# VHH binders against q9yez8, part 1

All scores and structures are predictions.

Target 1, 342 residues: q9yez8
Amino acid sequence: MVEARGGLDPRRLFKAYYSLSPPVEEPRDIAYREFAFQLFDGDVYVRHIGFDSMEELLSYMAREAPKNAYYSVARYSLPTARSMEEKGWLGSELMFDIDVDSLEGCGEVLGDSCLSRGYKQAVRLVEALYRDFGVPSTLYFTGNRGFHVLADCGWCRRLGREERREIARYFTLEGLRLELIIPRPGRRGVRPAPPSPDDPGLRGWIARAALERGVDLSAVHEAIEDLLDDVRVAIDVKVTQDISRLARIVGSLNGKAGLLVARLGLEGFHPGDWLSPFRGEVEFRASARLEESRILGRTVSLEPGRVYSMPAHIAVLLQLKGYGAVAGGEVVVRAAAGWRPL
Below, numbering starts at 1 at the first letter of every chain, in headers, positions and changes, except where a header shows other numbers; antibody chains aren't numbered by Kabat.
F, E and O stand for the ipSAE by ESMFold2-Fast, ESMFold2 and OpenDDE, each averaged over both directions (binder to target, target to binder). V2 = 0.75 x the mean of E and O + 0.25 x the DockQ between their complexes.
Where letters were taken out, [cut] stands.

## First folded at step 1 (VHH)

Design A1 (framework vhh_8cml_1)
Fold by ESMFold2-Fast, scan of step 1:
Structure A1 (fold): chain B 342 residues (1-342), chain A 127 residues (1-127)
Amino acid sequence: as target 1 above (342 residues)
Amino acid sequence: EVQLVESGGGLVQPGGSLRLSCAASGRTFSSYAMGWFRQAPGQEREFVALISWSGGSTDYSDSAKGRFTISRDNAKNTVYLQMNSLKPEDTGVYFCAAKLSNQELSEGYVPSEYDYWGQGTQVTVSS
């Protein structure tokens, strides 16, 4: 339990959370993973850390209370070595990063609608990986404004940069030769067959998107630009092609928003207080204007200089985003808040 | 805490090659992504190349793709820029820069994203 008087130190909140032995998801083959943390002290980024057990990882997090916590998608024979050559790379999971800020109209603004748009793209990616590549994957909320999709399969662990780049390009549609997928009708009596929702690959995805929009499959070419936007996934190709990337530790806090990194199902995503371990009623002094916005299921608007009574999980998020500071009240920290094991 | 010192610049004929080096001092070099930028007289600093902490991720400006190669040696705390098929348009002061490794999406293509900078090394491509 942390009391908020005259502004709350995020370091103290994170320390309180990690001191409660929160449920952190164990990375598979933990002893072969590199760990990295951004610490509050000095705002330093520390890498090349290894743990032989979950007990060691949890003890480290309780002691250091990091601002951000990561583990490698790669497995290494010596994860504590400082070069890739010395680490002894054993393979990497496929990693996909969907940044909500990269979506049209979303930018660095608060709002649940942009998170929902990112979630829908992440769900589509999980479905497409399984349908088109036969690869099961797991979906994660990054605790701020993004989603990660991770896939671990025997054949994909040893793929190199170029092969990972081609998989990513399949989903971004970079280099697409549309005429090979949806040929234009040329002449009467020489008409290509319409795509079917049962067709493999992109052709099937376009057909399903057309049906969702109420577009006749025979008229797909008339709505093709909108349909391509519906099936395209806004992933960062550079993240996917990099075998040395780090994923966030599930159950850790994201230092930019104070929200939990959470494993998600495919049935729906409704932002709310369950994404935060912070509870209570606090006084928040606004230092910036915020137009009426839906944030974590709550409607919020701010005028500079005003003091507002609000739930602690929203106040902590707003403080971390630079909209003001907690000025009074009590924050209760609960390890079980926002944790949703699947 | 990180200090950067560039070397390897000089005068070269069109079509020639140069290798730039950037030596970093500091305990956390392996935590940093590294970039090369250049500035021609009367122009803003422009992106040339980027390399992740491990060397597993690289990117280049369109003008540098196929001609320049960025690499790093974390044991020696050094970043390299191998420049081939040099053109007069490549003339400028080349700067090495370091930023905290970004594990989520962010652009390493603008100068304001970098935490530490070298003093620069002059590259002149002239007949």
Scores: ipSAE 0.011, ipTM 0.464, lowest interface PAE 8.8, mean pLDDT 84

Design A10 (framework vhh_7sr4_2)
Fold by ESMFold2-Fast, scan of step 1:
Structure A10 (fold): chain B 342 residues (1-342), chain A 123 residues (1-123)
Amino acid sequence: as target 1 above (342 residues)
Amino acid sequence: EVKLVESGGGLVQPGGSLRLSCAASGSIFSINAMGWYRQTPGKQRDLVADITSGGSTKYGDSVKGRFTISRDNTKNTVYLQMNSLKPEDTAVYYCAAYTLSDQPLYKGHVDYWGQGTQVTVSS
């Protein structure tokens, strides 16, 4: 049983998880990756860490119980060197970061609907990378309010900052000259051919978006603002252009929500208990109002000063977001023997 | 550490049969759902079949009636019996597992992947 008056200590929750053989995925070519961690004490950020094996990585995380855990998208011949010059850069995966909070109407609003919107953009990005660049990629939930898309291909590993920035701008549509892609009818007797869903690049994306909205392809210009919004991917260009960027370790916890970093398929994303290693029924004392919201597949609303019975994984998330604190009950953490009380 | 190890792939003539096995080892103590995805040249991974710890199954439309998924919960092993194989079944087959709840893989819940095993169906 766990009973907490000022709320659960996130360090203890993370320590319990990392101490119990967590389902952390081995980063490919682990010995060539730089690792970095943000620790709970003083929000200290530690870099230039290397591991020769998965056992070393898991041992480190069990000992340190980090708030956040990262590995480099770059491969280095000497990942523990302090300077980038001495690391011996061997190439970097393409990395794209989709922040749900940057989407219109999502801001700091909790809710599964905003996560679903971000997921949809991430799926389009994966599909567009494959269709337009011939590059397979993997989609990840970051454990809070974002998605990463990583692509590891032979030709793209050695691309520099400028080439990576141009790829990112292709998806954000920065600098788009729309009239070159979807020409507006100029002379009244002449009409440009409408876009087809089989067209390459942006023309094909716009045509597919139009079909999804029920917009006639010959009338695409009448809905063009909404269609461009549908096809635009809200990625952070600064992340994609950075060859030394860090990705989150799959199966590690995100310190802002207490949820797992998870590899995702393209057939759907349904937020739920599967994103958390924490279970149980707890008493949650709310200290802030939360308008009715769907969170991890459950409808939640909070009034300040009220005590609620709720699943532990929801309560952990709400506590980390500042809505209140766990006041009693049992938290169960994944362990060797199944699920064990914290 | 979690490892999914596939076996049983290979070359077979159209109309033939193969049986794939996937054994989970390492830090997995309870696996709630297991299954198989396949990736054909030029395409993303698609669900072939999944099975929950309770025995509920889901099959992709193209394999229903020809493939059978089964599991041994005590060994954390899943099997895929593939009958009446067609050239279109040629793909790399990936074992997949979900360990955090009783949700099926077809809902997009996968937390572990195997390295894949090649299945080639040709004359």
Scores: ipSAE 0.000, ipTM 0.155, lowest interface PAE 20.9, mean pLDDT 82

Design A11 (framework vhh_8pnl_2)
Fold by ESMFold2-Fast, scan of step 1:
Formats: structure tokens, C-alpha cells, sequence
Structure A11 (fold): chain B 342 residues (1-342), chain A 124 residues (1-124)
């Protein structure tokens, strides 16, 4: 553990964290990955960086203390080459991005209830990938207001942009021809069979959603819009179709909130101080109004010009989001895991 | 019946050194990513060291500071210099090569061609 002066310069806090050689999840096939960083100096992006080991990656981050840290979902034979042609593409993981801000009622501020809603969609995506495509995947909190789901399998790596786009559309339900999945009974003629929870694909997901809502399976069409909303996943199709996309390094900090990128299980997600390496009580001088909000398990409200005593991890988040600045106290910085090994 | 032929294995005492060689017939070593793996009896095959087409290297933690992977592009030969050998290093050592032609990676790093292996025994 290292003690550092708090909140005056976020770069110093990030430097203190990375100097502790924190528990960072090693990206699979690290030496085949392109790394990229957004630096505090000039907010520039540095790309085409490669590492042979975690020691090299951690040494780089300790030296540079980046605002954001990324690695490619693609594998390359020469990840440090400047062009895609020269990199030698070897395939890319499937990547899905769930943006909490796209959910109804989930605005700019970090709301714990909105994070929980995004998490539930991400869990559904993981389950559907396995059930419908036979593909295991991993779930990550991005350290701000989103979730990533990454899937790596032999056939997944070889998919092109159009195939990835169609997989994404399966989950967003864009272009769905509902009459082909859940036909309405005609006013004349035979009635189609109702969906079963054991049916493959979307039909089975609709049936299971209906059972959860207490909707009779023979009458799913009466609640179909609500059922489609229950099974739809709010992913960014542009991210999934991009074979060169970057994922965040697990255990690194997100420069927008000062929170850890964290690997998550499927049993639950409860935002709290465990998502931050910053500890202590500090003075925070607010420069903007914040309506009462639940942030990382705490209720916070701010009036411009007032000084508040608060936990360092909340103060750092609020400073990074432009609500004010840490005015006094010190921040204890510790190596923290944004994940829990089994 | 691969195109990779390993040599240089043998019996050495703890603390000794060996240099393994892997001759790559029909291909240029520098145009491919290559690796050394090992397998002890009753154990799974494990990665020892890797070198990429651009020259970057990676090592398993248990050999860092003791082993060095290198290549001679003119001779199409990959080497593994093994120093400070331990009894735990006793295994069959395999040379492997991967290439871009299929763009397929395995869970353990895709290798398109494997050698037959060379035996290393470290004992007093």
C-alpha cells in the first residue's frame, strides 16, 4: 500500500495506483494484442503498442499512468505495425457493448439502479450466447457506465463484419419479422402452436419471459411488445461489427469515473467502494448542482459553492465528472481487484 | 512427418546448460511466429517461450531469466538457450510454428506445424 496526496491532479492518483503493480487480468494471448492508451498529457491516444509480458505492461502503465488503457479484441502477428495490412490479422473475439445511457431514464449521472439494469441485460446476453450459439463469454464492467461481453471461440474469430452485425441484430431485434417467430392466430384457419420455453432461439426466450410475467403461452401475442422489451439487449451494433475494436484492460482505471474495469460473475452486481482503489475522507468543493443520486451505494447531493466531507472514491468520481474538486485531505491508494477469482 | 526437426537435447546435471535447435525446412523462420513447448510424462503440454515474426518474445514465468529464445533467419533455425537447468525442466521439448494462411488461433495459440520433439533430462 502507498499513500498519495488526493484529488488535486488525477494523474498523481492514477500514478500511485499503477506504481503498486495492481492485480490486472492478463489479456489472453497478450503478445498478439495491440495496446492503446489515452494519456493525461494532451489527452492524446497512443496506439500500436505491444507487450511480451504482464511485467512490460505494468511497467508501461506505472511509467505513463494512462487516463484509459485498452487492448485489441483482434489478434495480430505483428501488433506494433501501424497499418491493418501490416499487422497480420489472426481473428477477433466477439465484442458486445452495453451502454447504460441508452436505457430509458438513465441519464448522465452515475445511477446505481441504471447500472443494475444494464448488468441484467449483460447477463441475459451471456446466457443467450451460450444457449443459442454455444459460445461461452465473459462479462466486464467498463469502469463508468457500461458493460462489455467478450466471446472467444475458433469460429467466432473468423467472422467478418456482416456476420458480426447479424449476431448483434439478433440481440437488438433490429429488423425482426415477428410474424415468422410468433404468428398471430388468424381469424379463420388453424391456430399456430404456442411457443415453449424449450424452443430454440428467440421463440424460447419469449416463452420464458412470458412465464416470468405470468402470461399464458397461448396468448403471448397479447403482451408481445412487453415480452420483446424483456428479451431485447441494448448493444451498440457498430462496436460488435468492428473487427479492430478495443476492449478495456481489466484492473485498469476508467478516466471518466476513476473506477476499476471489473470482471463480473452472473450471480449479481452491487456497485460500491470495491470498484475503486481510492480510500480516505476528503473535503470536496462543489462547483455544480447534483440532484440527490445514489452513487456506489451512497446518497449524494451537491449545491454549488459548498464544501462537503465525503469518501475519497466518491470525491474522485465527482471531480472527474466535473462536479467540483477535492479541496483538502489525503487519499490512500491501494492495489484493488476489480474482480474476484473463484 | 512435420517439416520441423528438433535437436540438442540430452542429459545434463542441475545447473548445466543446453541449446536446443529447430530446423524449419521449406519456410523462413522470420515470416512466422514460433514457440517452444514442453511436456513431462503425465502432464499437459505447456508453453515455454515464443517469438513473433517481428522479433518480440514472451517467456513462461518458470523460465524467465534462465532461457532465451532466438532465431537465425539465414539458416531458418529457431533456438532455445537453456541455462541454470533444474530437475523440473526434464521433459520432451517441441518446436512449433504458426502462420497467417488460415487466420485461426487455438486456445493455446494456434500452431500449424509441430516437430517430433527432443528429450531433455536434468538429473544428478
Amino acid sequence: as target 1 above (342 residues)
Amino acid sequence: QGQLVESGGGLVQPGGSLRLSCADAGFTVSSNYMAWYRQAPGKERELVARIYSGGSTNYADFVKGRFTISRDNAKSTLYLQMNSLKPEDTAMYYCARGELSRQILSDSYAMDVWGQGTRVTVSA
Scores: ipSAE 0.000, ipTM 0.108, lowest interface PAE 19.4, mean pLDDT 80

Design A12 (framework vhh_7pa5_2)
Fold by ESMFold2-Fast, scan of step 1:
Structure A12 (fold): chain B 342 residues (1-342), chain A 126 residues (1-126)
Amino acid sequence: as target 1 above (342 residues)
Amino acid sequence: QVQLVESGGGMVQPGGSLRLSCAASGFTFSDYYMSWVRRAPGKGPEWVSTISSSGSTISYADSVKGRFTISRDNAKNTLYLQMNSLKPEDTALYYCAKEWSLYKQTLSGGYPLDYWGQGTQVTVSS
């Protein structure tokens, strides 16, 4: 339990959570991964950390109660070395980052609708990786305003920066030569057949987008810009090309929102209290206006100077986002069962 | 105008062999990495093998490594897949595929596949 006075201390909340031996997902091949943490004291990043077991990782997190916790998508023969050369790179998972703030109309606006839009793009990415590359991947909520997609496959582990950059550009459609995929009808040579939803690659994705919009497959060119927008995935190319990038530890907390990093299924994503280990009812003193918003399945609106009674997990998020501070009450910290799919 | 036409599929008993061919036209075949991808009934696509533009770099899925051999003849614009020691699990429609690149520089393996042929059926059954 944590007492709230003059604002919650996030360090105390995180320490309470990590002291409960929460269900943190074990990174595969843990002994070959570099770990990094952002600590509350001084906001410093500690890097080049290695663990031989999950017990060591959980003990570290319980002791340090980090603001943010990460592990490398790379495997290294010596993960504690300070340079990439000395680490002995053994390959990296493909990593894709979808930031909902990059979506039109989302910016810094709080709301479940923007998270749902980002989730749909992440699901499309997972499906396209499997359909177009034959690569299974996992989808994660970052605990704030984004999604990660990670893929670990034999051939893709050894790809360099340029190959990863080209894969990312496939999904952003940067530099697309549409005429190689959907030739214009009536040009010299053979007249092309319209795309089919069963076609591989971008052709199939465009056909499926056309059917969803009610566009005839033979008339794809008449709606091509809208169809390309439907197919495009808003990923950060710089993240995907970086073989040394860090992913967030599943089951750890994100210091910007106080929400869990969670593995997600493809059937749907409904933000709610299951994304937080914090429970209880608290008094929240608002210092900023918040227009009516759906946050973690609840409707919230704030006027500056007013005190509200609200669930602790909402209050923690709002305080971390700068909308005010918890003024009274107690927070119960519990390990959140079910915050990841079975 | 890109065309990929697969052939060489058929029915074989477990332990048998088949050689698949893919005739490519409408692009500069020698500039592109080429791949074989398969689709088993009720399953999504599974990458099988990739060969670099020159033929010097080759990779295989773990499920076929040691049994399948990918090769190419740039003078004939043809891609091949020699399949030995076939198993019932190899039953699928097999596609040859042109790897995609945003610029026509020397390609590395693993780029997305932007064009597949019509496929050729391989059925392994006793």
Scores: ipSAE 0.000, ipTM 0.175, lowest interface PAE 17.8, mean pLDDT 82

Design A2 (framework vhh_7pa5_2)
Fold by ESMFold2-Fast, scan of step 1:
Structure A2 (fold): chain B 342 residues (1-342), chain A 127 residues (1-127)
Amino acid sequence: as target 1 above (342 residues)
Amino acid sequence: QVQLVESGGGMVQPGGSLRLSCAASGFTFSSYAMSWVRRAPGKGPEWVSTISGSGGSTSYADSVKGRFTISRDNAKNTLYLQMNSLKPEDTALYYCAKDYSLTRQTLEKGYAYFDYWGQGTQVTVSS
């Protein structure tokens, strides 16, 4: 219960949420992880924090109510040390970052359709990691406009920057020599065998994409640009090659949208109110135009200067993204076990 | 839950000896392989030695083989490292660690890591 009369301070909402002891996923090997937080006070990033238990982490978050909460994909012998040499690097999970804003047509678009496109790429990445590398991985919504895929494998923990970069390039298709994967038909009617959906690697992925589009496997060259677009994954190579990257704590809030960092399955992703702990009906004063958009399962359009009655979770998101401010009403804050993202 | 407390460090002259101890609690000690790992000033961690849960198998880094002996007392939940013929290069913080994977594979440098590290104990070898 947060009163919004006279304006809404996001810090009060985050504090209310963390005060409920919300379900937060325990980072594996917590004592070896560096934690980092962006705090509302002074908008400061605090790093080099360590916890020996989940209880200590939850206590910290309840006390500080951070704007953003992170833990290292790296494990360190001394996570509270300031430098990498002093931390004692023990290896890092593979981390892949899919930024929806990097997708064609999505940089300026606030809407669910772009999130669904990013999710589809994240699912392909999870399946390709397992099929092509034998590596199980977990998929997360970052609570704003992106997805993380994390893979913790024995052989991959100690890979360096260049090996991680090569793995990332496999998925972005950077440097692809297509002729080696899908050879051109030979002259005088001699043709190489068409790709099969059971083929390993990229060849199999292209065949499966062709079948999904209804493209004859013997005619993949006629649709090759579309097929390559279907199998590419729009990951940020710089993130994957960096052994020091931070992942978001599952169950924490993302300060840019007020949405939960959520663990996802592979069967589907339908943005909706389940991604937010905020409920109720509030008054929202728009200060910017928003063309009709589908946001968290709701159709929203805004004209500057107008006041709208809307669900609190939509209003909080719009305020954090600069479209206006909550002007009245009451926000109900809840944290429930069993929400889809947890 | 899991706690590891190292002790026995100190200052010693080259050629001297020290015995490190690690008191473990919060888990079934005899079911886990245990390791010693050290971190020298300005360096990353270096694996030193590992002992199996039963104490029947031991392994050592080439830099300490023949000079250090790892052992354990499962009745007391305590891990030990006997360090002989100490060199200036042995100067480091020494950590007691529990292996991540108990299942099938022993810890090997370059592809494994530890579940939990202790506070560390300082060993300084200097004249």
Scores: ipSAE 0.000, ipTM 0.097, lowest interface PAE 19.8, mean pLDDT 81

Design A3 (framework vhh_7aqx_2)
Fold by ESMFold2-Fast, scan of step 1:
Structure A3 (fold): chain B 342 residues (1-342), chain A 126 residues (1-126)
Amino acid sequence: as target 1 above (342 residues)
Amino acid sequence: QVQLQESGGGLVQAGGSLRLSCTTSGRTFSTYAFSWFRQAPGEEREFVGAISGSGGTTDYADSVKGRFTISRDNAKNTFYLQMNSLKTEDTAVYYCAAGWKLTDQVLRESYVYDYWGQGTQVTVSS
């Protein structure tokens, strides 16, 4: 780890981070990817950028210190061209976006519990892609309030908008004909067999959800609405159907929270200090009320006009979200490749 | 601002005991959670044990549970790892770590700790 003292200006903090050896992951086939950045100056987006190497990407980020950094899920023969026609599309990874703010009760709440709920849906999606489609995928925290799942397979790359939409609908359960999956017992008809956790597709997911809730497999229909909610994945269908979509660069900062875009494993997700390169103790002057919330493993509550002593990574997050401003103290900026989960 | 210094490492026979100390300098000791991690040659850094700030709640890796005890002395700005019934597989460099106001749920994660010691070698011979 390399340590540097940071300022109170988010631009300066981001510049300090990118000037170290940040744990930025090299996108596969980097020379074929379009890059895009949102800059602090004027909040402008710069697109149609290409790099031939990781060294060029890191140099660019150290110089520009972007608010947000992205790369295309598509591969292009000429990623720097202005039009899609000229770019020469070579295929796109499957991309799924889980927005924590879309989950019931989470839209206005800063909290680790909402992140945990989104993570569980993302893990289920990764497992289902492998189990039902034979497709391995990677799970990422977006650095604010969301998760991305990316899958790269030979047949996946060539799928068009409509085929991607159908895959997304499989996970959102849009258009589900439940009677074909969990038939109701007829008055005098054949009694259908209960679902088994080893069954393929949605039927197996419902059975596994039932066992997790302690619901008898023969009584699945009594809890079916709760079980469907357990197996549904709250993905944004519009993101998945878009072949030109941008994903966030792993190891870059999210400008909305000052947290790292991080690759995640399937064993668990515990929000905490590791999601931020910012350390130290600072004075934070609150300008807005925050109800008691668990944020990055810490309990926080704010009243307007009050000054609080708190960890820098919490203070930076709260400032970026409009709850107040860092008024004094010391900020240390660190970057280390070993921080990220495998 | 907070600096950690380990002491008490060395050579010990299997079945023996050893006590490691970690002394802190700088900011208020009582607001920190403390942990011990270890790293054997060629292996990843592994969690050993932790003690929380306010509650004195302790947590241990399964491999050391019942044999190792972590404790703190706020008056001396020092925390300890008492290692009993040592095994040859306990041979490693032991690191102490400190994190401000960490929750019990994250005490096993190395990346959440703010400060780290230089490490002290523990060698257990048969």
Scores: ipSAE 0.000, ipTM 0.105, lowest interface PAE 20.3, mean pLDDT 83

Design A4 (framework vhh_7sr4_2)
Fold by ESMFold2-Fast, scan of step 1:
Structure A4 (fold): chain B 342 residues (1-342), chain A 125 residues (1-125)
Amino acid sequence: as target 1 above (342 residues)
Amino acid sequence: EVKLVESGGGLVQPGGSLRLSCAASGFTFSSYAMGWYRQTPGKQRDLVADITSGGSTKYGDSVKGRFTISRDNTKNTVYLQMNSLKPEDTAVYYCAADLSRQPLSKGYVTPFDYWGQGTQVTVSS
């Protein structure tokens, strides 16, 4: 639908997507949520926006074609008010942010392997929230290099910043006093009982991690640093403690990668073309080197100055990340195949 | 899908009475707490009244003795009887369902609080 010449215009691509009845998920209690958008024109960030219906939200997005689209995890009685005091806070969902770039070895790597590592941590977080706190949650891909976990429970909605921070610290293991959880065996006296996979909390998670690694439960202290790394979740604590935080609208595009914000299940995450509405074969002129990387299920490597034939969804991602520009061909824009509302 | 539909709002004279109704669907109504909140433009939402599944009630200080919350589990409806209305009672009134008191069941991942679209009450002065 969009012809590429001298590079793709991301605004035109996003406008085409938002004009095609996009599979945008309605935020619950939409009338009580604050909306915010980063626009292409002037790279302006607008906020304190409210909608009374999904129709109004979709109309706004079709008209404005935002670079990024957000809604508040908080519910407000007056979401369009300028200050938090005037908004009338009614409670906030628990929000956890897992940034793939914060994982060891992933900060400089563009590729699916780091996304898979982040996904595994997000799944562990969902399972631990339910097992240890009795809290159901939903898992989302942010459309670039991260995962959000959102939980809404009546008691947790009204928690303050300090309580949210302590929940986050439970998962990051910040301030852990390990000797109180896994005591060291003494030479004289009674030996401490080893942890069991049926034990509550961190003790049970350490035991399960040990079994996965083939570590004997009576010898967990010998592998404890590796086991703690297996159970730790790389959460941004500042995000979780912030009651006014914004989440990305599910089904909207992420302006950094041109990929969809997507709700995920717990059985696996396999990046692929289903995360993008862009289709076709295009010519891509590289302006930067990319070492061999697996991107959306495809192996890609780039040398500056060379022209490559590639799928449009990969070319759009690479252009948005500064590796070059689309030099020829046409991009077809359609609703993403494989989008699955849960 | 949880739905809350308010009715019974309108224009009334000071000292008059109105009865608001909230028809609920999409959940086991008898098991959960229901409430009424009100909001005036430029102000925060205030609790008007709350009723538990067992019938215990709580009222905001400004409406105590004048308003009565009740429920009919047979009709899946919660009511707000408003007596001795004052100009200060002018607001949009919202019905709310507090599902947070339900036992957490495996696989329940939706938000616990739900709100109606609101109904306007205007006390003329």
Scores: ipSAE 0.000, ipTM 0.104, lowest interface PAE 20.9, mean pLDDT 81

Design A5 (framework vhh_8pnl_2)
Fold by ESMFold2-Fast, scan of step 1:
Structure A5 (fold): chain B 342 residues (1-342), chain A 125 residues (1-125)
Amino acid sequence: as target 1 above (342 residues)
Amino acid sequence: QGQLVESGGGLVQPGGSLRLSCADAGFTFSSYAMAWYRQAPGKERELVARITSGGSTNYADFVKGRFTISRDNAKSTLYLQMNSLKPEDTAMYYCAAEYRLSTQTLEGGYTFDYWGQGTRVTVSA
């Protein structure tokens, strides 16, 4: 139980959560990973931390209750060293970052519809990595407004920055020479073969997108701009090319929204209370306007100065986003897996 | 985290000298190993000289005794002093900021964060 009257202290909420020894996904080869945390105390960012076991990691998080928690996609022989030369790089997972805020119409808008759009791009990326590169990958919600896709394969670990950048550019279509993939029919009677959904690479993705839109495969050039938008993935290329990048610890909280970093399947993503450890019904005093929005499966609209009764997980998110403060009630904090009461 | 800008290239006769400069607008210049690379038309980029964050230097055999690499961390600037220039030194010269990797299990011991746009050096009569 965390008392909510007069506003919630996010550090107390996070401390209550981490004190439950919540389920956290163990990073593979944990002893070779660098860990980093943003702490509530002074808003300090701490790096070059290592753990020999999950027990040590969980004990650290229970003690420190971090605002944000990260681990390196890289493996290092000495992860606690302060320089890259001393760390001894042993390879890095491929990392892709999809930021929902970068999608058109989603910049400052809260809402499940934008999360759904980002999820669909992340699923497409997972499918394309497997189909075009033969690489299995895992999809994660970042606990706020983004998705990570991580792939760990033997050859992937050894890729340098330039190779990673080329893989990223394949998905963003940066530098695409469309004439080499989907040639436009020439007036001189040159008739290129239409793409097939069985074709490898981008050509096959364009064909499948065309079929989904009801576009004839022989006429893909007439709808090419829309089809390219359908297959393009909005990833941050500089994240993917960076061998030293940090991923979020699955099962930790994101300090911007108070939501769990969660492993996702490919069958669908329906934002809801399952993404939050916070439960209960509370009174929320709004200090900013929010136009009607679907947030974590709930329709919410706010007018400044009004008090609303709402679920705690919605209220915590809205408070962290600056829309007001919890004015009354109690928050029950539970671990994600098994849902144990505090 | 900054853009590298090379300067100081030009036309010079064999036996002449040039000093190249590379300015970094970023705040982390002193944390990186820095290098000069060159690329002649139709050839791959090749390392000319490297200087670590601590000031240790390494040179390609074809420039040893003729070129000197140095850095000024306070000014976030890298230099290449080129003496006794030869026609085969004609190339586009690039500044690079890089992480050094020291593991024995990894192929390709260097990765690069930033490259400049280059500055042209022509050595001809």
Scores: ipSAE 0.000, ipTM 0.099, lowest interface PAE 20.5, mean pLDDT 80

